VH-VL binders against q7dma9r51to147. Designs and how they scored, part 2

Target 1, 97 residues: q7dma9r51to147
Amino acid sequence: GDQVIYHCTVRTLDGVVVESTRSESGGRGVPIRDVLGNSKMILGLLEGIPTMHKGEIAMFKMKPEMHYAEIDCPVSAPENFPKDDELHFEIELLDFS

## First folded at step 1 (VH-VL)

Design Cb5 (framework fv_lecanemab)
Fold by ESMFold2-Fast, scan of step 1:
Structure Cb5 (fold): chain C 97 residues (1-97), chain A 123 residues (1-123), chain B 112 residues (1-112)
Amino acid sequence: as target 1 above (97 residues)
Amino acid sequence: EVQLVESGGGLVQPGGSLRLSCSASGFTFSSYAMHWVRQAPGKGLEWVAYISYEGSNKYYADSVKGRFTISRDNAKNSLFLQMSSLRAEDTAVYYCARYTYDSSGVEIYFDYWGQGTTVTVSS
Amino acid sequence: DVVMTQSPLSLPVTPGAPASISCRSSQSLLHSNGYNYLEWYLQKPGQSPKLLIYLGSNRASGVPDRFSGSGSGTDFTLRISRVEAEDVGIYYCMQALQTPYTFGPGTKLEIK
């Protein structure tokens, strides 16, 4: 399956950073590496990332049921997570292969 | 006192249909994903179907896809498995099971199982 | 689908002896979030299955410290440091990384 490499910054509607892979936003500075179709991924990203092009930065606006607030979510929720809020996922797709 | 109680099992002829129910009590049913797992006589466990907490997502084992339908009624704390086009290979004890999450929302494990209900497909 | 295998399938043990069960997956169970989506369950005669280990190595509440899980990716081990009579039953590993969730064939542990 297709490998994807991306940076992700998650923000509340008023712009507060909830989680980020970017060092300037409190993250490790290391992008996420994942394989589409053979591992669990947050629902909104599993649907959204395949629509992107390499080098693109896209914003995905997710209602609670499409992100960490979903009780069935297989991904660890961020600290201080506002589970009842819409979250904005800024994705920079670095590679798609 | 978390309880899961299955019902609806019985003897059915090949090609027939059967509806299994699972009654949940002692917890907030609407906050948990639910699964059906079966076990044929003298054989191991086989995962059958999944339904998310609100019923928006459903997944099935290839052996039952297109023949079985999982559903839930959160107002009645009930889980269902509608089975059609039954085959001899569907003969098994059917368990409903709750899948739990830690405080961060990560899926972890099956923490409670029902006692099972027996489905026998035979002429 | 992810295929799960276990070894041995039959495990006769002397009371008080250690026991070890291997579980292998046809694909890596290590997610990018750092978790191995591998669980161990015990089914005692006439009972429904009960959880022993989750996320590869975490012992479930109420499970004796005699039980431990280890491994990562495709190779996992369940160990019992000192087998007791109440440990008799069939042990299953299960992957929950992707649907369909799949169980190993089971390992029957018996006292000899």
Scores: ipSAE 0.000, ipTM 0.551, lowest interface PAE 15.1, mean pLDDT 80

Design Cb8 (framework fv_lecanemab)
Fold by ESMFold2-Fast, scan of step 1:
Structure Cb8 (fold): chain C 97 residues (1-97), chain A 126 residues (1-126), chain B 112 residues (1-112)
Amino acid sequence: as target 1 above (97 residues)
Amino acid sequence: EVQLVESGGGLVQPGGSLRLSCSASGFTFSSYAMHWVRQAPGKGLEWVAYISYEGSNKYYADSVKGRFTISRDNAKNSLFLQMSSLRAEDTAVYYCAREVTYEGGKIEVYTYFDYWGQGTTVTVSS
Amino acid sequence: DVVMTQSPLSLPVTPGAPASISCRSSQSLLHSNGYNYLEWYLQKPGQSPKLLIYLGSNRASGVPDRFSGSGSGTDFTLRISRVEAEDVGIYYCMQALQTPYTFGPGTKLEIK
């Protein structure tokens, strides 16, 4: 699979940040590095990120079935994460190769 | 060719710590996700931990969460499992395993272990 | 957690006879991408596990064509058309759809 490097900020429907890679939103400022088809990813990101171009910022508004509450989800939600709620994933794609 | 060699196993007392290592050769280590899988004496296989190719994502079995830490050093082609607060139930042969990287289209995803190490034995006994 | 079960747990087989092992998951392993994240592994005596089948029905490189995998969702079958002495060992099904990844209890195939 293609390598993808991206920043991710996850928000609830009412705008509360639940997780972020960005330092201004409580993250460490280090982007995520994944390999499509190798890394364990939620459905919405696995399908969504390949539609982006390098340098693009996109908002993926995901119903629970497209992230941690997906019945076939390959990833367990973190403890106390709002996995049964609609979540908004802001992705900045830094590299796609 | 492709080789995975585990080391660091041994006898340890309950509550103790051990660090397992897995040395990889014959392939581009930094391009593969890696796993640890264990097998208690006379029992079946139990998945322990996962680490993505760059180390950005890690997942653990509930039985080891909070006690074990998976890590990797891609420059040294090495995978590690730091084990703390060891229990008798952690007695097992520990295998490292390579996960396949896929090169196809958006929906053609592969997640399986194509190569396994020979294993290293951890015995937790008082 | 996804619970994996196998049947039978002990499988004595005459050389050259066919063999069949069933694997059932407590939840569907069919992903929205259309694939079943179900693998079969064989652990021969004194050896590390070896991949036989991935994504439900695809034979791994080097695996003889007498091995086949079938099924979808929650019910899967591994078939050996003609069992040979080298096929002795413990067969495990595994799901890799969601964490934690879980194995079945294993089926011991032995020659009579």
Scores: ipSAE 0.000, ipTM 0.546, lowest interface PAE 17.6, mean pLDDT 82

Design Cc1 (framework fv_lecanemab)
Fold by ESMFold2-Fast, scan of step 1:
Structure Cc1 (fold): chain C 97 residues (1-97), chain A 121 residues (1-121), chain B 112 residues (1-112)
Amino acid sequence: as target 1 above (97 residues)
Amino acid sequence: EVQLVESGGGLVQPGGSLRLSCSASGFTFSSYAMHWVRQAPGKGLEWVAYISYEGSNKYYADSVKGRFTISRDNAKNSLFLQMSSLRAEDTAVYYCARDEYGLPYDYFDYWGQGTTVTVSS
Amino acid sequence: DVVMTQSPLSLPVTPGAPASISCRSSQSLLHSNGYNYLEWYLQKPGQSPKLLIYLGSNRASGVPDRFSGSGSGTDFTLRISRVEAEDVGIYYCMQALQTPYTFGPGTKLEIK
């Protein structure tokens, strides 16, 4: 399938962690599970994750329109999230099926 | 095939205002972020402003912040730069440029021919 | 803001000779994703700028292979293996790592 499992750490341009799934960065330590093509994923991840290989760690530099400031974005930004800023998404792709 | 055509430049007095336009054709305008870049006579390139796909996000160089406003009309394939409180230092050729954004890159793949703004008396 | 500098600012070359232009940034342009967010643009006399190189070393579509970009972090080089008359113009490096986008002062390449 289309299921993808990944860890994500989101940082501002100056390296401040905005959110993370990793416990060492203030997250819960639980990876995200999403379904490509039938999910509410931000555009940058929909375009970026399919280019990755299992086990790869990749950084995606995203302008606002590639994440939560995308026009008609299907995903609501977390409260107080800097959705209008350029953000860096560090993705570790754990699995796909 | 891709074309960007600037217009609206001219001679204006210090403190005056001008509205520059950039007409886009040959591509889906609403799928591209856009920039304004200027070049003073005999000088180098200076980035001026950015606008996202639908105009929800805008960025400006510090030298023009509060005086210039970037906007777009996707239905008319047009980009604008409203310039106010113009100074002699704003004298330049103004280019609009298309932002080809892909993960991981971002570059100016096409530029218009430029329109000349002269601020003097 | 990231400050960009170039050397030399004036580069007279003999046709067919190689040419090199250096670009330095005030801070690293190497992102944690492994890419250098440095670009090179050429402005030929009387024309608009055109992209030559992006992500430090990738040639833009239609750019001849005699052009190459190299470097990482704060020091970058644009090389032309065999200069042709059509290569005359001003070469600018630009950082695309963060806003504001900033250009180098430009290097004028002339045929001597």
Scores: ipSAE 0.007, ipTM 0.622, lowest interface PAE 10.3, mean pLDDT 84

Design Cc6 (framework fv_lecanemab)
Fold by ESMFold2-Fast, scan of step 1:
Structure Cc6 (fold): chain C 97 residues (1-97), chain A 120 residues (1-120), chain B 112 residues (1-112)
Amino acid sequence: as target 1 above (97 residues)
Amino acid sequence: EVQLVESGGGLVQPGGSLRLSCSASGFTFSSYAMHWVRQAPGKGLEWVAYISYEGSNKYYADSVKGRFTISRDNAKNSLFLQMSSLRAEDTAVYYCAREYDILPGYYDYWGQGTTVTVSS
Amino acid sequence: DVVMTQSPLSLPVTPGAPASISCRSSQSLLHSNGYNYLEWYLQKPGQSPKLLIYLGSNRASGVPDRFSGSGSGTDFTLRISRVEAEDVGIYYCMQALQTPYTFGPGTKLEIK
């Protein structure tokens, strides 16, 4: 698989940040590095990120089945996460190879 | 191949009712918000109505509020627009359009349109 | 409601020449997330509208690179670097920042 490097900010429908990789939104400032087909990814990102171009910022609006409430989701939801709610994933694709 | 096919248009008298349908194929219909957009003869585009992917949220243009109802049947991959109390100004080609929920704010696919003529 | 205006409303061009269409909004379309919720559509004669540009400057899939979008806030431009016969039709800008979603009046591009 292709390696994808991206920043992610997750928001509720009301715009409340629930998690982020960006330091300005409470994260560590370190982007995620995933390998398509090898890394554990939520369904919406596994399907969505390949549609993006390098340098693009995109918003993926995901119903619960596309993120942590997916049956057999390979990724554990963060503690106290609203996994049964619609969430918006803002992705900045930094690189792909 | 993504396809949207409208039907149900026709000639109707003022005060009458019509139900438009849009049949979707080639994609997971239940994952996409849908819109109705109309175009009066020789005029520009006018947004009419919105429905969220599960049908829980709906929005309407002020000109059609209380007269039009948008709905969907995800098991049948179908979108509907129930129109009542029709007026001459509702005469238009009606398009269904898919909002690409993966990227904000655009209609990536449109149907061919169905013509509604309100005339006595 | 956000009012959208376009200029020119009629744009006759010679084949191979560049073309430029302006779109203005009555309110800023720049969201706090950094995106301009502005789209461009082309409606060819007898056809349904087709998406050309989304989020101000991004070309839709399958759209030739001779099309480009630019601008931010309230002032946007669609440019065609070399107009071809297949580009004739009516061009609409649209805002998707807030409901009701609104379209510009359209610009008719014709070959002279």
Scores: ipSAE 0.000, ipTM 0.557, lowest interface PAE 15.6, mean pLDDT 83

Design Cc9 (framework fv_lecanemab)
Fold by ESMFold2-Fast, scan of step 1:
Structure Cc9 (fold): chain C 97 residues (1-97), chain A 123 residues (1-123), chain B 112 residues (1-112)
Amino acid sequence: as target 1 above (97 residues)
Amino acid sequence: EVQLVESGGGLVQPGGSLRLSCSASGFTFSSYAMHWVRQAPGKGLEWVAYISYEGSNKYYADSVKGRFTISRDNAKNSLFLQMSSLRAEDTAVYYCARDSEYLPFEDYGMDVWGQGTTVTVSS
Amino acid sequence: DVVMTQSPLSLPVTPGAPASISCRSSQSLLHSNGYNYLEWYLQKPGQSPKLLIYLGSNRASGVPDRFSGSGSGTDFTLRISRVEAEDVGIYYCMQALQTPYTFGPGTKLEIK
């Protein structure tokens, strides 16, 4: 399976940062490493990231059922995460192999 | 009482097929993801397959991909493992186990296991 | 695939003594959601496996507090503060971060 390395910043509809991998947005500056189809990923990223090109920055606007409130979500939400809200996932794809 | 009971194991020849069943009782089966885990005689544990609580996500170990199919029937509180093209190396005790709960969206690991059903693939 | 290793593979202990089992993964088990997807299981002789620890450090229901899990990323430890006779069996770590989920080879804990 394809490996993807990306930065992710999650915002509410009002633009409030909920979580980020970027140091400038309160994260640790370490990108996420996932294997498509094998890693615990939310639906919106599993379907969205394969549409991207290396180096691209894309915004995925997700209703709750596309992230942690998906009826069959394979991954637990972070603590105090607004999983029942619409959220915007800004993804920078660093590598796709 | 929360229980999982496996059945369907037996002696089968190489190239044959078997269908394992796992019957759940004492909990809301449809709220839990399920696993099949096996253990060859005298060997360690090997994870085999996963199915999410509604069945939309299924994952398999590389050794069984294309030969085994996991499925569930939530109305009957039952989990299944359809095994085809069986090989001697599939000889093991097969356990079913429950995992994550849909509500309240927790990830507890495999907290309830069945007693296992033995599959022997031999000529 | 994520490869899991354990040490020691054989652990003879005196009753009442502490015990430690190490588990290492070939890649980090720390998910972006902040959880380490590492679990510990005990299989007593002739029995089904039982969950001891989930998400790296959380004790499963009914597990005595003499058991503790620690670690993050690639290096994890299961500790038993005072080994009892009923603790005999094979201890497995398992990663649930990505498929295929993989178990360590197991550590056989036995009484000297």
Scores: ipSAE 0.013, ipTM 0.733, lowest interface PAE 7.9, mean pLDDT 88

Design Cd3 (framework fv_lecanemab)
Fold by ESMFold2-Fast, scan of step 1:
Structure Cd3 (fold): chain C 97 residues (1-97), chain A 123 residues (1-123), chain B 112 residues (1-112)
Amino acid sequence: as target 1 above (97 residues)
Amino acid sequence: EVQLVESGGGLVQPGGSLRLSCSASGFTFSSYAMHWVRQAPGKGLEWVAYISYEGSNKYYADSVKGRFTISRDNAKNSLFLQMSSLRAEDTAVYYCARDRYYDFWSGDYFDYWGQGTTVTVSS
Amino acid sequence: DVVMTQSPLSLPVTPGAPASISCRSSQSLLHSNGYNYLEWYLQKPGQSPKLLIYLGSNRASGVPDRFSGSGSGTDFTLRISRVEAEDVGIYYCMQALQTPYTFGPGTKLEIK
């Protein structure tokens, strides 16, 4: 699979930031590096990111079963993460190779 | 203490097959991607193959595509390289190497290497 | 494929003297994320390769301060401020920007 490098900001339905890779939103400022179909990814990103173009910013609105409440989700939810809520994932795709 | 130990090398005739193994210890093997890199006698380094954490994704150098298969057994902390249709040009020391990154996108760098196992393809 | 070249290919140095090795890539290794996907490895006689530098300029764990990496895009340099006897070996640059990963031909550093 293709390697994807992206920033991610996770928001609740009403826009409250709950997690982010961006330093301006409380993150480390380091984007995520994943290999599609191989890295442990939540379902919504595994399906969504391949639809994006390099440099694009997209918002993926996910029901719980598309992220951490997916049956046998390969990724652990962060502590106190609202995994049973609808969440919006804002993705900035930095590279797709 | 991180250790990688290769085995399975030897003398084989052209057209033959060998399976190389790399035994890992001192770290959580299933959390790291792995590589095979080779070095022909008196020559430089040539990357051979890559395998991801769980073995779902594999990449090969063009010179070995269709002849070599990389695989892993995370329960046994073992990496393998199955070599078929061997040629004189495959004669080399074969190293396994652990993939590492500094942060989430730092790229792949080989922080630990095994000592190598020698494959000689000759009549 | 990205082609890597190095110069010089043979580098005799006096102990305590500085040494410099150049590496060039056929295409830019500077990614839009700001990183240069260039690494340096040292293979001492009879040993496996060891990582020296990753992402162009970051020293690997245990690597002495006398080693430094610099450069960006297509032109990179490995510098040793004071060569010691244990630094003898073959130095390889490698690009990790894209598959297949490719190494330079190597630079043999020898004590004269």
Scores: ipSAE 0.005, ipTM 0.586, lowest interface PAE 12.9, mean pLDDT 84

Design Cd6 (framework fv_lecanemab)
Fold by ESMFold2-Fast, scan of step 1:
Structure Cd6 (fold): chain C 97 residues (1-97), chain A 120 residues (1-120), chain B 112 residues (1-112)
Amino acid sequence: as target 1 above (97 residues)
Amino acid sequence: EVQLVESGGGLVQPGGSLRLSCSASGFTFSSYAMHWVRQAPGKGLEWVAYISYEGSNKYYADSVKGRFTISRDNAKNSLFLQMSSLRAEDTAVYYCARGYDEWLRYFDYWGQGTTVTVSS
Amino acid sequence: DVVMTQSPLSLPVTPGAPASISCRSSQSLLHSNGYNYLEWYLQKPGQSPKLLIYLGSNRASGVPDRFSGSGSGTDFTLRISRVEAEDVGIYYCMQALQTPYTFGPGTKLEIK
């Protein structure tokens, strides 16, 4: 499967950062490495990231069913994560192979 | 709570210099871009300058390019605006404002402002 | 530079009535990421400006639901469904699509 390396910042509709890989937003500055079809990913990223080009930054506005509130979501939401809210996923795609 | 407190304003003659400061508290200062916005007496808002969270990127309004320098000291939670070659049209209340991030770009918190008066 | 205009510049309103302010930009504020980089700020008398609306239509935290933003590209509207005395002040739109960031001239909302 295709390998994707990306930074991700997750925000609520009112702009509050819930989670981020970026150091300026409270993360460690280390991007996520996933393999499409092999890594467990939320639906919105599994469908959204393949539409991106290497080096692109894109914003995916996701209703709950496209992220952690999806009925068969393969990824567990972190404790106290706002899984029932619309969330905005800012993705910087660093590599796609 | 988030607080931004400006200082350093005052009366200065045309051609003079002033250094404005903005003291930040209640958040991780080094994780946010910062802005200066001014307002002349009885006039509207004018964006003046931007500095990125790390201090590597800076942008200025055309009216102040070459005369004003924005800087920050993340260890001291402080933002600065060094103003030189001041003109009467620089008379304004100067606000510091927090930029949420590079992608959402809104100014979510503003200081109370510090008044700069340029007059002979 | 992106030029911002507002209409009306003066808006006297009766308490409880709706109010509407228009903002226009000299070029589209729609980014390729799908966001309109248009914000609304309110400056109450003697106070600093406060964020009301960001990215065209999103209400900032703590902003009452009687405020709403709409529009896309070059034409934007701020609406207040029922004006209250505390809403008096000057309303500014601002574009953050590109530097220099530019504000509209402001609309002064006053109670009749």
Scores: ipSAE 0.006, ipTM 0.591, lowest interface PAE 12.2, mean pLDDT 84

Design Cd8 (framework fv_lecanemab)
Fold by ESMFold2-Fast, scan of step 1:
Structure Cd8 (fold): chain C 97 residues (1-97), chain A 121 residues (1-121), chain B 112 residues (1-112)
Amino acid sequence: as target 1 above (97 residues)
Amino acid sequence: EVQLVESGGGLVQPGGSLRLSCSASGFTFSSYAMHWVRQAPGKGLEWVAYISYEGSNKYYADSVKGRFTISRDNAKNSLFLQMSSLRAEDTAVYYCATEYLYDRGFYFDYWGQGTTVTVSS
Amino acid sequence: DVVMTQSPLSLPVTPGAPASISCRSSQSLLHSNGYNYLEWYLQKPGQSPKLLIYLGSNRASGVPDRFSGSGSGTDFTLRISRVEAEDVGIYYCMQALQTPYTFGPGTKLEIK
């Protein structure tokens, strides 16, 4: 599949950061590099990211079955993640090839 | 043709229970999250409950939490709302609605015709 | 909870005249992504609600272009450029930013 490079900040409904790639939100400042259709990508991002343009920032509101609580989710959940809660994924798409 | 048909409403005493049903047709029911929204006589709309497409996740308005239970049976294309400990303020027309999820949010796409619940002595 | 208010609550209009409905929220509906999570629904007499506008200004499929939404943050407006008889009903704004999702009290639009 197609390769994507993006920054991601995951928040609860109350705006609490669960995980982020951005240094200003407690991350390492290094974007994620991934492949669409790879079994290691969250379902909601597999559907959402292809709708974006390079340089765009978008928010994806995901009910549990679309993120880490998805049955047989291929991606390890962040520490202290609320598996049964809605999460908001703020994505900045840096590259799509 | 997408259709949602609610049933199960009626007159019930305070403290009583009722089970509402919503029958879906014309779309792949198991692929859509569902909501219940109510409307008291002469009043506005109030969101009540949510259920994910597989039924694994549920959310409720604070006013009904602990008293109402949302569930679904995808094999029968049916959505349910089990209501217990009913109060006068639960008197309303109850609508089921499908959720259309887009990359930047969601909106209510299809709505049923509603079923009336009256809680009165 | 985010409290939604509307003005006016009753709106009598002559056919062909423009109409405007105001909606305000107790908290900003503008997300850091630049979008306002505000929707407008119309409930015609004897019918279920139907979506008109989402993300503040985007018209839903099948909705006539005489309907438009505007505003940002806490103050929003729904405008109808030329009211037609079929536009009669109750108009609700709704915030889709956070749970519990909340509706305004509704504005009843009637033909004079």
Scores: ipSAE 0.000, ipTM 0.566, lowest interface PAE 15.8, mean pLDDT 81

Design Ce2 (framework fv_lecanemab)
Fold by ESMFold2-Fast, scan of step 1:
Structure Ce2 (fold): chain C 97 residues (1-97), chain A 120 residues (1-120), chain B 112 residues (1-112)
Amino acid sequence: as target 1 above (97 residues)
Amino acid sequence: EVQLVESGGGLVQPGGSLRLSCSASGFTFSSYAMHWVRQAPGKGLEWVAYISYEGSNKYYADSVKGRFTISRDNAKNSLFLQMSSLRAEDTAVYYCARHYSRWFGELDYWGQGTTVTVSS
Amino acid sequence: DVVMTQSPLSLPVTPGAPASISCRSSQSLLHSNGYNYLEWYLQKPGQSPKLLIYLGSNRASGVPDRFSGSGSGTDFTLRISRVEAEDVGIYYCMQALQTPYTFGPGTKLEIK
């Protein structure tokens, strides 16, 4: 699989940041590097990121089944994380190789 | 302001038990995995235990497996280390530390430490 | 377990001089995601450890730019471009690639 490097900011429907890789949104400023098909990724990103172009910023609106409430989801959500709610994933794709 | 405050340390005899607590404030405690790290007098840092944010995953250093139990109470923003069958080698300052992100493993905030002395 | 080693273990430095500390791991810390799971911590006398560097080369918030981390795989270096009195303490590298997390033995930096 292709390697993808991206920043991610996860928001609730009302725009509240629940998690981010960006320093201005409480994250570290270090992007995620994943290998499509090999890294543990939520379904919505595994399907969504391949539709993007390098340098693009895209917003993916995800129903619970496409993120942390996915059947056999490969990543865990913290307690009180809104995993059963619709979440908006803002992705900046830095590299696709 | 992120704060971690350890308590419960003291003097115990070999074979004894002690329970350490760590009180968290200034952040959503339930969103973070936590660690215990210790430091024997005049020695380096030794990682002791890990607990995931939901409490379902726990890992221990080989030196403490079967004797120490890590746990948490997210409703009370509290982390615990139950220590049993204590040995002289367990004498150390015990720190609780926050695991910053589920994507990365660094310990970004540490408490002040609580001293455990195991002596006859 | 991944074994961490550091050199030197004692580092007397003249104020304003550069300093370098080496860290080696018994196993590669380079993950398939392209990051090195190597961190540097500083413990000042009488204080708790503080994070300096994460993922090999990234400075933690509030850490002065005179600190830098480099390296990949099994060989890592922490560098201080101009040592100041407040930098005195024990520097530890740590691997966070797998449990158990393991620290190096520490390097004591002292002003001479």
Scores: ipSAE 0.011, ipTM 0.611, lowest interface PAE 9.5, mean pLDDT 85

Design Pa6 (framework fv_ponezumab)
Fold by ESMFold2-Fast, scan of step 1:
Structure Pa6 (fold): chain C 97 residues (1-97), chain A 129 residues (1-129), chain B 112 residues (1-112)
Amino acid sequence: as target 1 above (97 residues)
Amino acid sequence: QVQLVQSGAEVKKPGASVKVSCKASGYTFTGYYIHWVRQAPGQGLEWMGRINPNSGGTKYAPRLQDRVTMTRDTSTSTVYMELSSLRSEDTAVYYCARGSGLEKYVIDSSGYTETYDYWGQGTTVTVSS
Amino acid sequence: DVVMTQSPLSLPVTLGQPASISCKSSQSLVYSDGNTYLNWFQQRPGQSPRRLIYKVSNRDSGVPDRFSGSGSGTDFTLKISRVEAEDVGVYYCMQGTHWPYTFGQGTRLEIK
């Protein structure tokens, strides 16, 4: 699969940041590196990221079943993560290779 | 080009099993649920279940749960639907269809993107003695 | 399971006239994200179903503007402003809000 490098900020419906890779939102400033077609990616991102172009910023609204609340989700939700809520994933795609 | 191609027609006796395939192409196979929907002659559409091709996880219609099994092969981008203990009432056209629940907004410009609902051509299964 | 009820089940219509199909759900289709996952499908004779409308009122790409969807909560309507010969077929509403997903019985649209 193609490797993708992106920043991600996850927010609740009312705009509260749950998790972020960006330093301005409490993260470490280090983007995520993932491989498309690998079973270790949540469904909403695996479906959404291939529709993006390098340098694009997009917001993906995800029902619980498109992220960590999916019974068969390949990745574990972080401790105290609101996995049963609708979440908004803001993705900046830095590289697609 | 997004395409779902199904296996050919089947004729089975009551009590037998049938396994229908659905081969996906033109998109990221593991990124979309595949649903199975059937249609008996002269009847409406009935949802049977869906599979998550990424995890292999399934959810089946309660009426069919004891008889239906859905699997996938990621190396061939193919989903399978097997229905056991066939009855005459299972005579139908069986469709696979791509599902999506994701909504995308482009932050740098206004607009919504849509995901298309693509269907296979259908597989006729006839159950007769 | 959520029961989807369509009316009428048979709809003879004169070419060029409007047509309207009702769909009612046994419970609200509003999801926790504020969206209503009500879809409309068209099935022409001998063909696979094709989605016309998603989330109540959004037309799929390539769907003519004579098709429109409306409604809220439990009551939904598909309207065709001027029926054309190619519109002959069966129309289904479908809900994606509650598991398991369910379809209406279908409405057969015919030119009289």
Scores: ipSAE 0.038, ipTM 0.577, lowest interface PAE 3.6, mean pLDDT 82

